# Ledger of designs, part 4: VHH binders against S-protein homolog 13 (SPH13)

Target 1, 133 residues: S-protein homolog 13 (SPH13), of Arabidopsis thaliana (Mouse-ear cress) (q5xv33)
Amino acid sequence: GRLELKNEISGVASVRKAKLAVRCWSNEDDLGWNMLKPKQSRIWKFTTMNMWPFQKTEFRCQFRSGFGTTNEDVVTVFSVKDGFRKQCGVGGDECFWVAKRDGFYLRRIVKDGGGDSRKKYVDVLKSKWVWKW

## First folded at step 21 (VHH)

Design l03 (from k03 with T50S)
Fold by ESMFold2, fold request of step 25:
Structure l03 (fold): chain B 133 residues (1-133), chain A 120 residues (1-120)
Amino acid sequence: as target 1 above (133 residues)
Amino acid sequence: QVQLQESGGGLVQAGGSLRLSCAASGFTFDDYAMGWYRQAPGKEREFVASISWEGSTYYADSVKGRFTISRDNAKNTVYLQMNSLKPEDTAVYYCARLEFDSSDWTYDYWGQGTQVTVSS
């Protein structure tokens, strides 16, 4: 499987306003805060396990931007459970999330593109930014 | 040199209204969130209200519905309109600048404060 979190915040007068801070947990492991600059991605590639005794793969993250945070304090961005994987699009093994100026989106993979191998996406709003400071 | 200067404090009867202003200088005002905080004697400084650089607002529960924060970027000024004042609103009110530093919003500059006294 594959998880990508991308900062696509743009259309602002100052690039410093376009920063995205992300704190993720891989299962129970706290990966700490990382700052993503505009156009920067954080990518994880992994083998998924969904059954005992193998480690269950789940990623949960907090987000902070120059425009606020997500409505939910912690957002599940990847899980091996069948219900979640279908949300990410075709194949169900890649999940792609993007932060934009107006909110946080799931970028669903809807097909491989036209006459070549390019992928097609639809961005689905997960949460507008909410100011809480 | 960053400077925040509050004004508009004073003595007012319970149930009354007061408007605070905070004039900012020495930085690009449009790029920062701003907030109002208050401190009563013997208490810790507490959050009152904040406004993002884009104009989104956030309020402490104790003032929600009574206080309104606003900003005028052309005048580099943030305001706090305080209505239905109560004696427990008595405090020194501070204007503060919020900066998004690494992973959190933090307060990096404070004004000198303006006294608000609400008589019962």
Scores: ipSAE 0.561, ipTM 0.817, lowest interface PAE 1.4, mean pLDDT 86
Fold by ESMFold2, look of step 23:
Structure l03 (fold): chain B 133 residues (1-133), chain A 120 residues (1-120)
Amino acid sequence: as target 1 above (133 residues)
Amino acid sequence: QVQLQESGGGLVQAGGSLRLSCAASGFTFDDYAMGWYRQAPGKEREFVASISWEGSTYYADSVKGRFTISRDNAKNTVYLQMNSLKPEDTAVYYCARLEFDSSDWTYDYWGQGTQVTVSS
């Protein structure tokens, strides 16, 4: 499986306003805080087996931007549980999330007749930035 | 060089209003969030309100509905309109600058404070 978080915050007066801080963890691994500059991505590639007892893998993250945080303090960005993977698009093996000036989005890949090399996607708003400081 | 200068404090009757101002200098004001804190004698400094560089606001529950934070970027000034004042609002009010560090928002510069006294 594959998880990508991308910072696409743009249209701001200074690069300082376009920063995105993320802290993510999976199961018992905490990856700590890191900062994504505009256009920068953080990518995880992993093997998941959606069968007992391996059907409980999740990635959860906290986000902070120059415009605030997500409405929920902790956001699940990947899970093998329930129906989560179908929300990420075709196959549900890859999840792609994008931070923009106005909020945090799930980027779903919409397959067309041209195959993988001609991918199209739609961005679905998951949370506006919320100022809490 | 960074300076935050509060003004507008004073003595006011319960139920009255005051407007605090904080004039900022020595930095690019538009790039920072700003906030107000207060400290009463014998108590810890407590959050009152904040405003992001884009104008989004956040309030302590104790002042929500009575206080309004605003900013005028052309004048490098942040304001706190305080209505329906109560004796428990008596405190020194501090203006503060919020900085977005590599992982969090923190208050890195503080003003000298302005006294607000609300009489019964």
Scores: ipSAE 0.563, ipTM 0.811, lowest interface PAE 1.3, mean pLDDT 85
Fold by ESMFold2, look of step 21:
Structure l03 (fold): chain B 133 residues (1-133), chain A 120 residues (1-120)
Amino acid sequence: as target 1 above (133 residues)
Amino acid sequence: QVQLQESGGGLVQAGGSLRLSCAASGFTFDDYAMGWYRQAPGKEREFVASISWEGSTYYADSVKGRFTISRDNAKNTVYLQMNSLKPEDTAVYYCARLEFDSSDWTYDYWGQGTQVTVSS
Protein backbone atom coordinates (compact mmCIF):
# COMPACT_ATOMS: atom_id res chain seq x y z
CA GLY B 1 0.00 0.00 0.00
CA ARG B 2 0.90 3.68 -0.37
CA LEU B 3 0.03 6.76 1.63
CA GLU B 4 0.94 10.27 0.52
CA LEU B 5 0.39 13.50 2.47
CA LYS B 6 1.04 16.69 0.50
CA ASN B 7 1.18 20.27 1.65
CA GLU B 8 -0.52 22.45 -0.98
CA ILE B 9 -1.16 25.41 1.32
CA SER B 10 -0.73 28.53 -0.79
CA GLY B 11 -1.87 32.11 -1.17
CA VAL B 12 -0.25 33.34 2.05
CA ALA B 13 2.18 36.21 2.45
CA SER B 14 4.74 34.24 4.47
CA VAL B 15 6.20 30.78 3.94
CA ARG B 16 6.20 30.46 7.74
CA LYS B 17 2.36 30.53 7.64
CA ALA B 18 2.23 27.80 4.96
CA LYS B 19 4.00 25.11 6.99
CA LEU B 20 2.25 21.87 7.88
CA ALA B 21 3.30 19.72 10.81
CA VAL B 22 2.28 16.07 10.73
CA ARG B 23 2.73 13.22 13.16
CA CYS B 24 1.77 9.81 11.88
CA TRP B 25 1.95 6.33 13.26
CA SER B 26 1.03 2.82 12.29
CA ASN B 27 0.75 -0.44 14.23
CA GLU B 28 4.53 -0.94 13.95
CA ASP B 29 5.98 2.59 13.73
CA ASP B 30 5.55 6.00 15.29
CA LEU B 31 7.18 8.33 12.77
CA GLY B 32 7.23 11.42 15.01
CA TRP B 33 6.52 15.00 14.04
CA ASN B 34 7.65 16.21 10.63
CA MET B 35 7.33 19.68 9.11
CA LEU B 36 6.22 19.85 5.48
CA LYS B 37 7.05 22.96 3.50
CA PRO B 38 4.72 24.17 0.74
CA LYS B 39 4.52 21.60 -2.09
CA GLN B 40 6.41 19.01 -0.04
CA SER B 41 5.08 15.47 0.39
CA ARG B 42 5.65 12.56 2.72
CA ILE B 43 5.14 9.10 1.30
CA TRP B 44 4.81 5.82 3.14
CA LYS B 45 4.88 2.43 1.47
CA PHE B 46 3.83 -0.68 3.33
CA THR B 47 2.42 -4.19 3.07
CA THR B 48 -1.24 -4.33 4.01
CA MET B 49 -2.57 -7.15 6.19
CA ASN B 50 -6.31 -7.68 6.20
CA MET B 51 -6.82 -11.17 7.61
CA TRP B 52 -8.38 -12.12 10.90
CA PRO B 53 -6.90 -11.75 13.51
CA PHE B 54 -4.22 -9.70 11.73
CA GLN B 55 -6.46 -6.80 10.65
CA LYS B 56 -4.22 -4.07 12.00
CA THR B 57 -2.89 -2.05 9.07
CA GLU B 58 -3.93 1.53 9.87
CA PHE B 59 -2.18 4.86 9.68
CA ARG B 60 -3.33 7.65 11.96
CA CYS B 61 -2.07 11.22 11.96
CA GLN B 62 -2.25 14.50 13.79
CA PHE B 63 -2.00 17.76 11.85
CA ARG B 64 -1.01 21.30 12.75
CA SER B 65 -0.99 24.18 10.27
CA GLY B 66 -0.67 27.92 10.40
CA PHE B 67 -4.48 27.98 10.32
CA GLY B 68 -5.15 25.41 13.00
CA THR B 69 -5.76 21.70 13.19
CA THR B 70 -8.33 19.23 11.93
CA ASN B 71 -11.68 19.05 13.70
CA GLU B 72 -10.83 15.63 15.10
CA ASP B 73 -7.42 15.56 16.74
CA VAL B 74 -6.50 12.16 15.30
CA VAL B 75 -7.36 11.36 11.70
CA THR B 76 -7.28 7.90 10.14
CA VAL B 77 -5.56 8.34 6.77
CA PHE B 78 -5.28 4.68 5.76
CA SER B 79 -7.09 1.57 6.93
CA VAL B 80 -7.90 -1.90 5.66
CA LYS B 81 -11.09 -1.91 7.76
CA ASP B 82 -14.74 -1.15 7.00
CA GLY B 83 -14.32 -0.33 3.34
CA PHE B 84 -11.97 2.58 4.01
CA ARG B 85 -9.73 1.65 1.07
CA LYS B 86 -12.55 2.20 -1.44
CA GLN B 87 -12.82 5.84 -0.35
CA CYS B 88 -9.29 6.47 -1.67
CA GLY B 89 -10.38 5.70 -5.23
CA VAL B 90 -9.11 3.33 -7.90
CA GLY B 91 -7.45 0.25 -6.45
CA GLY B 92 -7.95 1.27 -2.84
CA ASP B 93 -4.35 0.42 -1.92
CA GLU B 94 -3.10 3.98 -2.37
CA CYS B 95 -4.44 7.01 -0.50
CA PHE B 96 -3.52 10.61 -1.22
CA TRP B 97 -4.25 13.49 1.15
CA VAL B 98 -3.76 17.18 0.50
CA ALA B 99 -3.62 20.10 2.91
CA LYS B 100 -4.91 23.35 1.40
CA ARG B 101 -5.31 26.86 2.80
CA ASP B 102 -8.90 26.19 3.81
CA GLY B 103 -8.63 22.61 5.03
CA PHE B 104 -7.56 19.01 4.70
CA TYR B 105 -8.71 16.95 1.70
CA LEU B 106 -8.79 13.37 0.48
CA ARG B 107 -7.68 13.27 -3.16
CA ARG B 108 -9.42 10.43 -4.96
CA ILE B 109 -8.07 9.17 -8.26
CA VAL B 110 -10.93 8.35 -10.58
CA LYS B 111 -11.36 7.59 -14.27
CA ASP B 112 -13.25 9.82 -16.66
CA GLY B 113 -16.52 8.12 -17.66
CA GLY B 114 -16.36 9.81 -21.07
CA GLY B 115 -13.91 7.31 -22.58
CA ASP B 116 -10.78 9.36 -21.99
CA SER B 117 -7.98 7.19 -20.58
CA ARG B 118 -6.39 10.10 -18.71
CA LYS B 119 -6.35 9.80 -14.91
CA LYS B 120 -8.38 12.43 -13.05
CA TYR B 121 -9.02 13.19 -9.42
CA VAL B 122 -11.55 14.81 -7.17
CA ASP B 123 -10.73 16.45 -3.84
CA VAL B 124 -13.12 15.70 -0.98
CA LEU B 125 -13.01 18.01 2.03
CA LYS B 126 -12.45 16.09 5.26
CA SER B 127 -11.96 18.98 7.66
CA LYS B 128 -11.70 22.74 7.59
CA TRP B 129 -8.91 24.09 9.76
CA VAL B 130 -10.03 24.95 13.28
CA TRP B 131 -8.15 27.19 15.69
CA LYS B 132 -7.66 25.57 19.11
CA TRP B 133 -4.71 27.32 20.81
CA GLN A 1 13.62 42.73 22.15
CA VAL A 2 10.15 41.29 22.10
CA GLN A 3 8.06 43.35 24.50
CA LEU A 4 4.47 42.86 25.58
CA GLN A 5 2.94 45.49 27.87
CA GLU A 6 -0.49 44.99 29.37
CA SER A 7 -2.74 47.77 30.62
CA GLY A 8 -6.35 48.40 31.56
CA GLY A 9 -6.55 46.42 34.78
CA GLY A 10 -8.14 47.72 37.95
CA LEU A 11 -10.83 47.29 40.57
CA VAL A 12 -14.38 46.66 39.39
CA GLN A 13 -17.63 45.51 40.95
CA ALA A 14 -19.03 42.10 40.09
CA GLY A 15 -21.08 42.33 36.91
CA GLY A 16 -18.90 45.14 35.59
CA SER A 17 -16.62 45.36 32.60
CA LEU A 18 -12.99 46.05 31.84
CA ARG A 19 -11.00 46.21 28.63
CA LEU A 20 -7.42 45.02 28.71
CA SER A 21 -4.86 46.10 26.12
CA CYS A 22 -1.51 44.56 25.21
CA ALA A 23 0.92 46.72 23.24
CA ALA A 24 3.42 44.63 21.31
CA SER A 25 6.82 45.61 19.93
CA GLY A 26 10.04 44.07 18.62
CA PHE A 27 8.47 41.67 16.13
CA THR A 28 6.17 41.58 13.09
CA PHE A 29 2.87 41.56 14.98
CA ASP A 30 0.74 40.45 12.00
CA ASP A 31 2.68 37.19 11.71
CA TYR A 32 1.88 35.90 15.20
CA ALA A 33 -1.06 34.58 17.11
CA MET A 34 -1.64 36.18 20.51
CA GLY A 35 -3.30 35.12 23.71
CA TRP A 36 -4.30 35.95 27.27
CA TYR A 37 -3.58 33.91 30.37
CA ARG A 38 -4.39 34.69 34.01
CA GLN A 39 -2.99 33.73 37.38
CA ALA A 40 -4.66 34.04 40.77
CA PRO A 41 -2.50 34.00 43.92
CA GLY A 42 -1.26 30.51 44.72
CA LYS A 43 -2.56 29.07 41.46
CA GLU A 44 -0.97 28.18 38.13
CA ARG A 45 -1.43 30.36 35.08
CA GLU A 46 -4.50 29.33 33.12
CA PHE A 47 -5.52 29.94 29.53
CA VAL A 48 -8.18 32.59 28.88
CA ALA A 49 -8.33 33.30 25.15
CA SER A 50 -6.30 33.36 21.95
CA ILE A 51 -6.54 34.88 18.49
CA SER A 52 -4.78 33.63 15.38
CA TRP A 53 -3.04 35.84 12.83
CA GLU A 54 -6.13 35.27 10.64
CA GLY A 55 -8.43 36.47 13.44
CA SER A 56 -9.86 33.12 14.53
CA THR A 57 -10.53 32.98 18.28
CA TYR A 58 -10.49 30.34 20.98
CA TYR A 59 -11.71 30.65 24.58
CA ALA A 60 -11.54 28.80 27.85
CA ASP A 61 -14.95 27.41 28.79
CA SER A 62 -15.04 29.56 31.92
CA VAL A 63 -15.05 32.81 29.92
CA LYS A 64 -16.99 31.93 26.76
CA GLY A 65 -19.78 34.39 26.11
CA ARG A 66 -18.36 36.93 28.61
CA PHE A 67 -14.91 37.72 27.20
CA THR A 68 -13.96 38.78 23.68
CA ILE A 69 -10.42 38.77 22.32
CA SER A 70 -9.61 41.02 19.37
CA ARG A 71 -6.61 42.54 17.64
CA ASP A 72 -5.72 45.78 15.86
CA ASN A 73 -2.76 45.10 13.59
CA ALA A 74 -2.34 48.79 12.76
CA LYS A 75 -1.68 49.48 16.45
CA ASN A 76 0.19 46.25 17.20
CA THR A 77 -2.30 45.66 20.00
CA VAL A 78 -4.39 42.77 21.25
CA TYR A 79 -7.43 43.38 23.45
CA LEU A 80 -9.50 41.45 25.94
CA GLN A 81 -13.00 42.82 26.53
CA MET A 82 -14.19 41.38 29.83
CA ASN A 83 -17.91 41.61 30.57
CA SER A 84 -20.09 40.20 33.36
CA LEU A 85 -17.06 39.97 35.62
CA LYS A 86 -17.14 37.66 38.62
CA PRO A 87 -14.97 37.55 41.76
CA GLU A 88 -13.43 34.33 40.37
CA ASP A 89 -12.00 36.38 37.48
CA THR A 90 -9.69 38.17 39.95
CA ALA A 91 -6.15 37.53 38.76
CA VAL A 92 -3.10 38.99 37.10
CA TYR A 93 -3.76 38.88 33.35
CA TYR A 94 -0.84 38.20 31.01
CA CYS A 95 -0.54 38.81 27.30
CA ALA A 96 1.43 36.16 25.41
CA ARG A 97 2.75 35.53 21.92
CA LEU A 98 2.15 32.19 20.19
CA GLU A 99 4.82 30.68 17.97
CA PHE A 100 4.40 27.78 15.55
CA ASP A 101 7.72 25.94 15.68
CA SER A 102 8.70 22.37 14.92
CA SER A 103 5.35 20.71 15.60
CA ASP A 104 2.90 22.82 17.62
CA TRP A 105 1.79 26.22 18.77
CA THR A 106 3.48 27.32 22.01
CA TYR A 107 3.59 30.55 24.01
CA ASP A 108 7.14 31.92 23.88
CA TYR A 109 6.93 35.48 25.29
CA TRP A 110 4.91 36.91 28.16
CA GLY A 111 4.13 40.39 29.42
CA GLN A 112 4.53 41.57 33.00
CA GLY A 113 0.79 41.37 33.65
CA THR A 114 -2.01 43.69 34.77
CA GLN A 115 -4.04 43.17 37.94
CA VAL A 116 -7.79 42.69 37.68
CA THR A 117 -9.74 42.67 40.94
CA VAL A 118 -13.45 41.94 40.98
CA SER A 119 -15.18 42.71 44.27
CA SER A 120 -18.34 41.10 45.57
Scores: ipSAE 0.556, ipTM 0.809, lowest interface PAE 1.3, mean pLDDT 85
Fold by OpenDDE, look of step 23:
Structure l03 (fold): chain B 133 residues (1-133), chain A 120 residues (1-120)
Amino acid sequence: as target 1 above (133 residues)
Amino acid sequence: QVQLQESGGGLVQAGGSLRLSCAASGFTFDDYAMGWYRQAPGKEREFVASISWEGSTYYADSVKGRFTISRDNAKNTVYLQMNSLKPEDTAVYYCARLEFDSSDWTYDYWGQGTQVTVSS
C-alpha cells in the first residue's frame, strides 16, 4: 500500500503554526510520528494484504495540526495497489491526503479525458480540525 | 528569554471563585496557544484548559462548566476564571506554552505556578 500526504496549511503568520504531525499504522506496520513542514509532501509504504483479486492495505492515521486534531482521533484509510483506492471510488483514480487550514482532505486526481496533461483535483473534506490541545 | 508568571492564587472556600493570570514575555504571544495545568500533592500534573491562538478553547472534564480560559493578546496574558471551586481543585496551577517539537505538539515552557487552596 501507499499513502501520500501533502501539507498545504497556509495563510499563517508563523511557519510553526503550519506544521503537521502524523502517525499512520496498519496491522503490520507502525510508522510512528512524523512531521511535515508547510508545503512538504511525504509518501509512506505499507505492507499490502493479498486479498484476491485485489491487494489492499487497511491503515489508520492520526493527524495533529496547530489548529487541532481531526474529529476522529484516528482516520481509517483503505489503500489498494495499482492505483486503486477504495475511498477514491472504483474508477481507479489516484488519491492522496491534504492538510489545509480548515481541515483534512482526501484529494482525488481526476484524469481529464481531453488529453490535457493538466491534472484536475477534487478535494473532499474528511475532517475539520478540532481544538483538543 | 521566554518567561511565564502565574498570579491570582490563594485560599478560597468551597463554592468560591478565583481568577488566575499568567503574564507572558520573551516571545510573540499571539503566535502561541496557551494552557493551564495543575498538580495536587502526591498526584501527577494534569491538564486543565487550553486556548488556541484563534481563541478556541478546550477543557478537562473535571473543570468543564466551571472554569473558563481566556486571553488578552494586548497584555500578553492568559487567564483562568475558576468558579464553583471544590476542595478537589486544590493544587498548584501552572501556565504553559504550546509549541511544536520535532515530532508533535507539546507544552515546552512552564511558569513557576500559583497555589490554589479550596477549603471545605
Scores: ipSAE 0.753, ipTM 0.899, lowest interface PAE 0.6, mean pLDDT 88
Fold by ESMFold2, fold request of step 25:
Formats: structure tokens, sequence, C-alpha cells
Structure l03 (fold): chain B 133 residues (1-133), chain A 120 residues (1-120)
């Protein structure tokens, strides 16, 4: 599988406001805070089937930006649990999330009929930024 | 050099109103969130309200519905309109600048404070 978190925050005068701080847990492992600069991604590539059923792959993250945080304090961004994979689009093995100026989006993989094997995406708003400080 | 100067404090009867101002200088005001904290004698300093650089607001539960934070970027000033004042609102009120550090929003500069006293 594949998980990507990308900072696409743009259109701001201050570089400080375009940063995205992310703290993720891979299953039970706290990966700590990591700062994503504009246009930067954090990518994980992993196998989910080799770990079933004794170790389930799950990524949960907290997000902070110059515009606030997400409505939910901790957002599940990848899980092998029933139904979650379908949210990420066709195939369900790749999940792609994007922070933008106005909020946090799931970038769903959409199959096209072009026949070129190119992926196409649609962005679905998951949470507007909320100010809590 | 960053400077924050509060004004508008004073003595007021319970149920009354006051408007605090915080004049800012020495930085690009539009690029920062601002907040108000207060400290009563013998008590910990506590959060009152904050306003983001784009104008989004956040309030302590104890003041929500009674206090309104606002900003005027043309005047480099943040305000706290305090209505329906209660004796427990008595405190020194401080304005502060918020900065987004590597993983959190923190208060990096504070004003000298203005006293608010609510009687009877």
Amino acid sequence: as target 1 above (133 residues)
Amino acid sequence: QVQLQESGGGLVQAGGSLRLSCAASGFTFDDYAMGWYRQAPGKEREFVASISWEGSTYYADSVKGRFTISRDNAKNTVYLQMNSLKPEDTAVYYCARLEFDSSDWTYDYWGQGTQVTVSS
C-alpha cells in the first residue's frame, strides 16, 4: 500500500502560515511531529496483506497549520479496517491526503476510461481549518 | 522591537461594559494571531480569547457570549469588548502575540497589562 500526506497550502504572504505540522502514529508507534514545507510530501509504502490478521496497518495523524487544526483532533488517514480503503478510491491500496489553505482534503483516486493507466484524482474536503488557540 | 500596549481598563459596576485596546508596533501586525489573557490576584494566568490573522476567534468558556475579540489591521490594534461584567472578571488583562512555531502556537510577546476591577 501507499500513503501520502502533502502540503499544498499556498496563496499566503507569510511562509510561517504555509507550514503544516503533522504528528502521526503507525499503529501504536508515535512517529512524532514533522514539519512539511509548502509542496512537500511525507510518503509511506508498505504491504498490508503480509501483516493480516495479527498486525493491522493503521495511520492516525494530528494536523496543525497557520490556519488552525482539523475538526477531529486525530484523523485516520489509512486503515485496513472494513470500508476505509474504499474511501481512498479505486483499488483501495493507496490513500492521498492534501492540506490546502482552506482545509484538509482526501485526494481520491478515480479510474478513467483513457486506457493509459494514468491516475486521476478528485479532492474531497474532509475538514475546514478550525481556530482553537 | 515588538511592543504591545494595553489600555481601557478601569473600575466598573457588575453588569457593565468595558472595551480594552492593545496597540501593537514593531512587527507586521497582519501576519500574527493575537490573544488576551488575564490574571487575578493569587490565581494562575488564564486564557480569555484569541483571534487569528484572518479574523477567526476562539474564547474561553467562562467569557463566551459576553466578550468579543476583534482586530483593526489598519490601526495595528486588537480589542476586547467585555459586556455583562462580573466580579470574577476582575484581573489584570494582558494582550499577547501568537506565533506558529515548529509544532504549536505559542505566545512570544506580552503587554504590560491593564487592570479591570468589577465591583458589587
Scores: ipSAE 0.573, ipTM 0.823, lowest interface PAE 1.3, mean pLDDT 86
Fold by OpenDDE, look of step 21:
Structure l03 (fold): chain B 133 residues (1-133), chain A 120 residues (1-120)
Amino acid sequence: as target 1 above (133 residues)
Amino acid sequence: QVQLQESGGGLVQAGGSLRLSCAASGFTFDDYAMGWYRQAPGKEREFVASISWEGSTYYADSVKGRFTISRDNAKNTVYLQMNSLKPEDTAVYYCARLEFDSSDWTYDYWGQGTQVTVSS
């Protein structure tokens, strides 16, 4: 399993306001809390469980920022043998997670009709930030 | 040095209102979330309300609809408007700074508190 995360929280004067904390866990593993600085990207590798005939592990992730936390619904990340990037894509498109000022997104990378070298991003909101501290 | 000073407490009759203020100094106020706690005699300190740096608010269930937390960054002050006060609201009210570090929000500095007494 793989989690790719990018902190794109911007538009704030202080780095403190743009920090992103992430914790992912499964029934067997807890990856603990990790902090991403603004504009930082990070990749986590997850242990895949061997569940014949499929190798998959379900991870749950919680995200916290200066704007709050993801909704009570924990973001679910599925780890499969074929890789994380293809799990959320349409038609085989790659994807990764992005934190923004207004919430947490799944970013899909789609090919632009202008050529193979042009990438277009489609962001899908997965969770707004909720202040509850 | 970080300093928080509460004011505005006092004696009020049930159903009355008070407005608490907390003056902050020694840090960049607009970079931090702020909160109010209260402690009644013989009870544990309990959460009342919090406000993020941008103004998002969160309240304890016991004060929802009655209390309003706000802030004035130009004055480095956080406020707690308390309406429809009840005897159960009697407590020392504390202002606190909320820091986001190491993946958690933690109140790291506290004021001395201001006494609020609500009579029946």
Scores: ipSAE 0.741, ipTM 0.894, lowest interface PAE 0.6, mean pLDDT 88
Fold by OpenDDE, fold request of step 25:
Structure l03 (fold): chain B 133 residues (1-133), chain A 120 residues (1-120)
Amino acid sequence: as target 1 above (133 residues)
Amino acid sequence: QVQLQESGGGLVQAGGSLRLSCAASGFTFDDYAMGWYRQAPGKEREFVASISWEGSTYYADSVKGRFTISRDNAKNTVYLQMNSLKPEDTAVYYCARLEFDSSDWTYDYWGQGTQVTVSS
């Protein structure tokens, strides 16, 4: 499995306000806590349980920022079960996660069918930040 | 040096109101979240309310709807407006600075506290 995360929290004067902490784990792996500074991106690779006929892996994460945390404490970012693969979100689209000032987003990469090599992005809000400390 | 100084405590009758203030110095106030805790005699210190650097608030269930936390960055001050006070609100109230350290939010500096007494 693969998880890509980008910190795009901006519009704040201090790095302290814009940092993003993330912890991801599965039944097979625990990647621990990591900190992303503004504009930083990180990719995590994790082991997928591939034992026929029982292929099942769920990769879950916790996200914390200067604005709080996600509505759900634990977010499932990847799931493989019974031949169904969910990467980042619903469907088989190429996507990665993005943290912004106003919330946590799933960014989908849409290829322009018109022969233009330019990548288009569609951001879908998955959670507003919730303050609870 | 980081300093937090609480004020505004006192004796009040049940149903009354108080407004606590916490004056902060020695750090960039608008970069930090702030919070209030309280400790009654013989009890553990408990969370009351917190406010993020941008003004988002969070409250303990026991004070929700009665207490309001706010901040004035120009004055380097955080406030706790306490309405509909009850005898069980009697405690020493502490102001604290909240830091986002590595993977968790932690209260790293505390004031000396101010006594709040609510009589029945």
Scores: ipSAE 0.779, ipTM 0.912, lowest interface PAE 0.6, mean pLDDT 89

Design l03 (from k03 with T50S)
Fold by OpenDDE, fold request of step 25:
Structure l03 (fold): chain B 133 residues (1-133), chain A 120 residues (1-120)
Amino acid sequence: as target 1 above (133 residues)
Amino acid sequence: QVQLQESGGGLVQAGGSLRLSCAASGFTFDDYAMGWYRQAPGKEREFVASISWEGSTYYADSVKGRFTISRDNAKNTVYLQMNSLKPEDTAVYYCARLEFDSSDWTYDYWGQGTQVTVSS
């Protein structure tokens, strides 16, 4: 399995306020708490269940920023065949997680229909930050 | 050095009110979120309320609707207005600063505390 996250929290006077803490876990793995500074990206590798007939693993993630936390744990199911980037699956698009000042997003990487192999990003809000400290 | 000093505690009857203050020094106050905790005799320290650097607030369920946390950045002070006090609110109240450590957000500095006693 694979998790990808990018910290794009900006517009704050202190780098401290833009730091992002993340913890993801499954029944088999606990990835522990990790910190991403602004503009940092990180990929985590983990064990995916591959025992027939069970070939999927559910991961739960918590995200904590200086603006608060996600409203609830983010749940993602991983297939043995498909990586996290392909889970957004609409039209074969790839995706990854992005933290911004105003919330937590799933970013889709779509190909521009205009014939140029240029990558276009579409951000879908998954959770606003909620102050729970 | 970082300093937090609580004041305003005392003895009050049930249904009464108190206003706690926490004077901060030794750091840029307006860059930090602040919180209040309390510890009753024989119990563990528990969260009461918090206020972000932007002014967002969060409360424990046990004090919602009765307590209000606020801050005055010009005075480097965080406040806890406590109304409709109950005997179960009796505790030492602590002011704390929220900071990011090596891996997560945590309260890293604490005051000496101020005693609040609510009589029945």
Scores: ipSAE 0.751, ipTM 0.894, lowest interface PAE 0.6, mean pLDDT 90

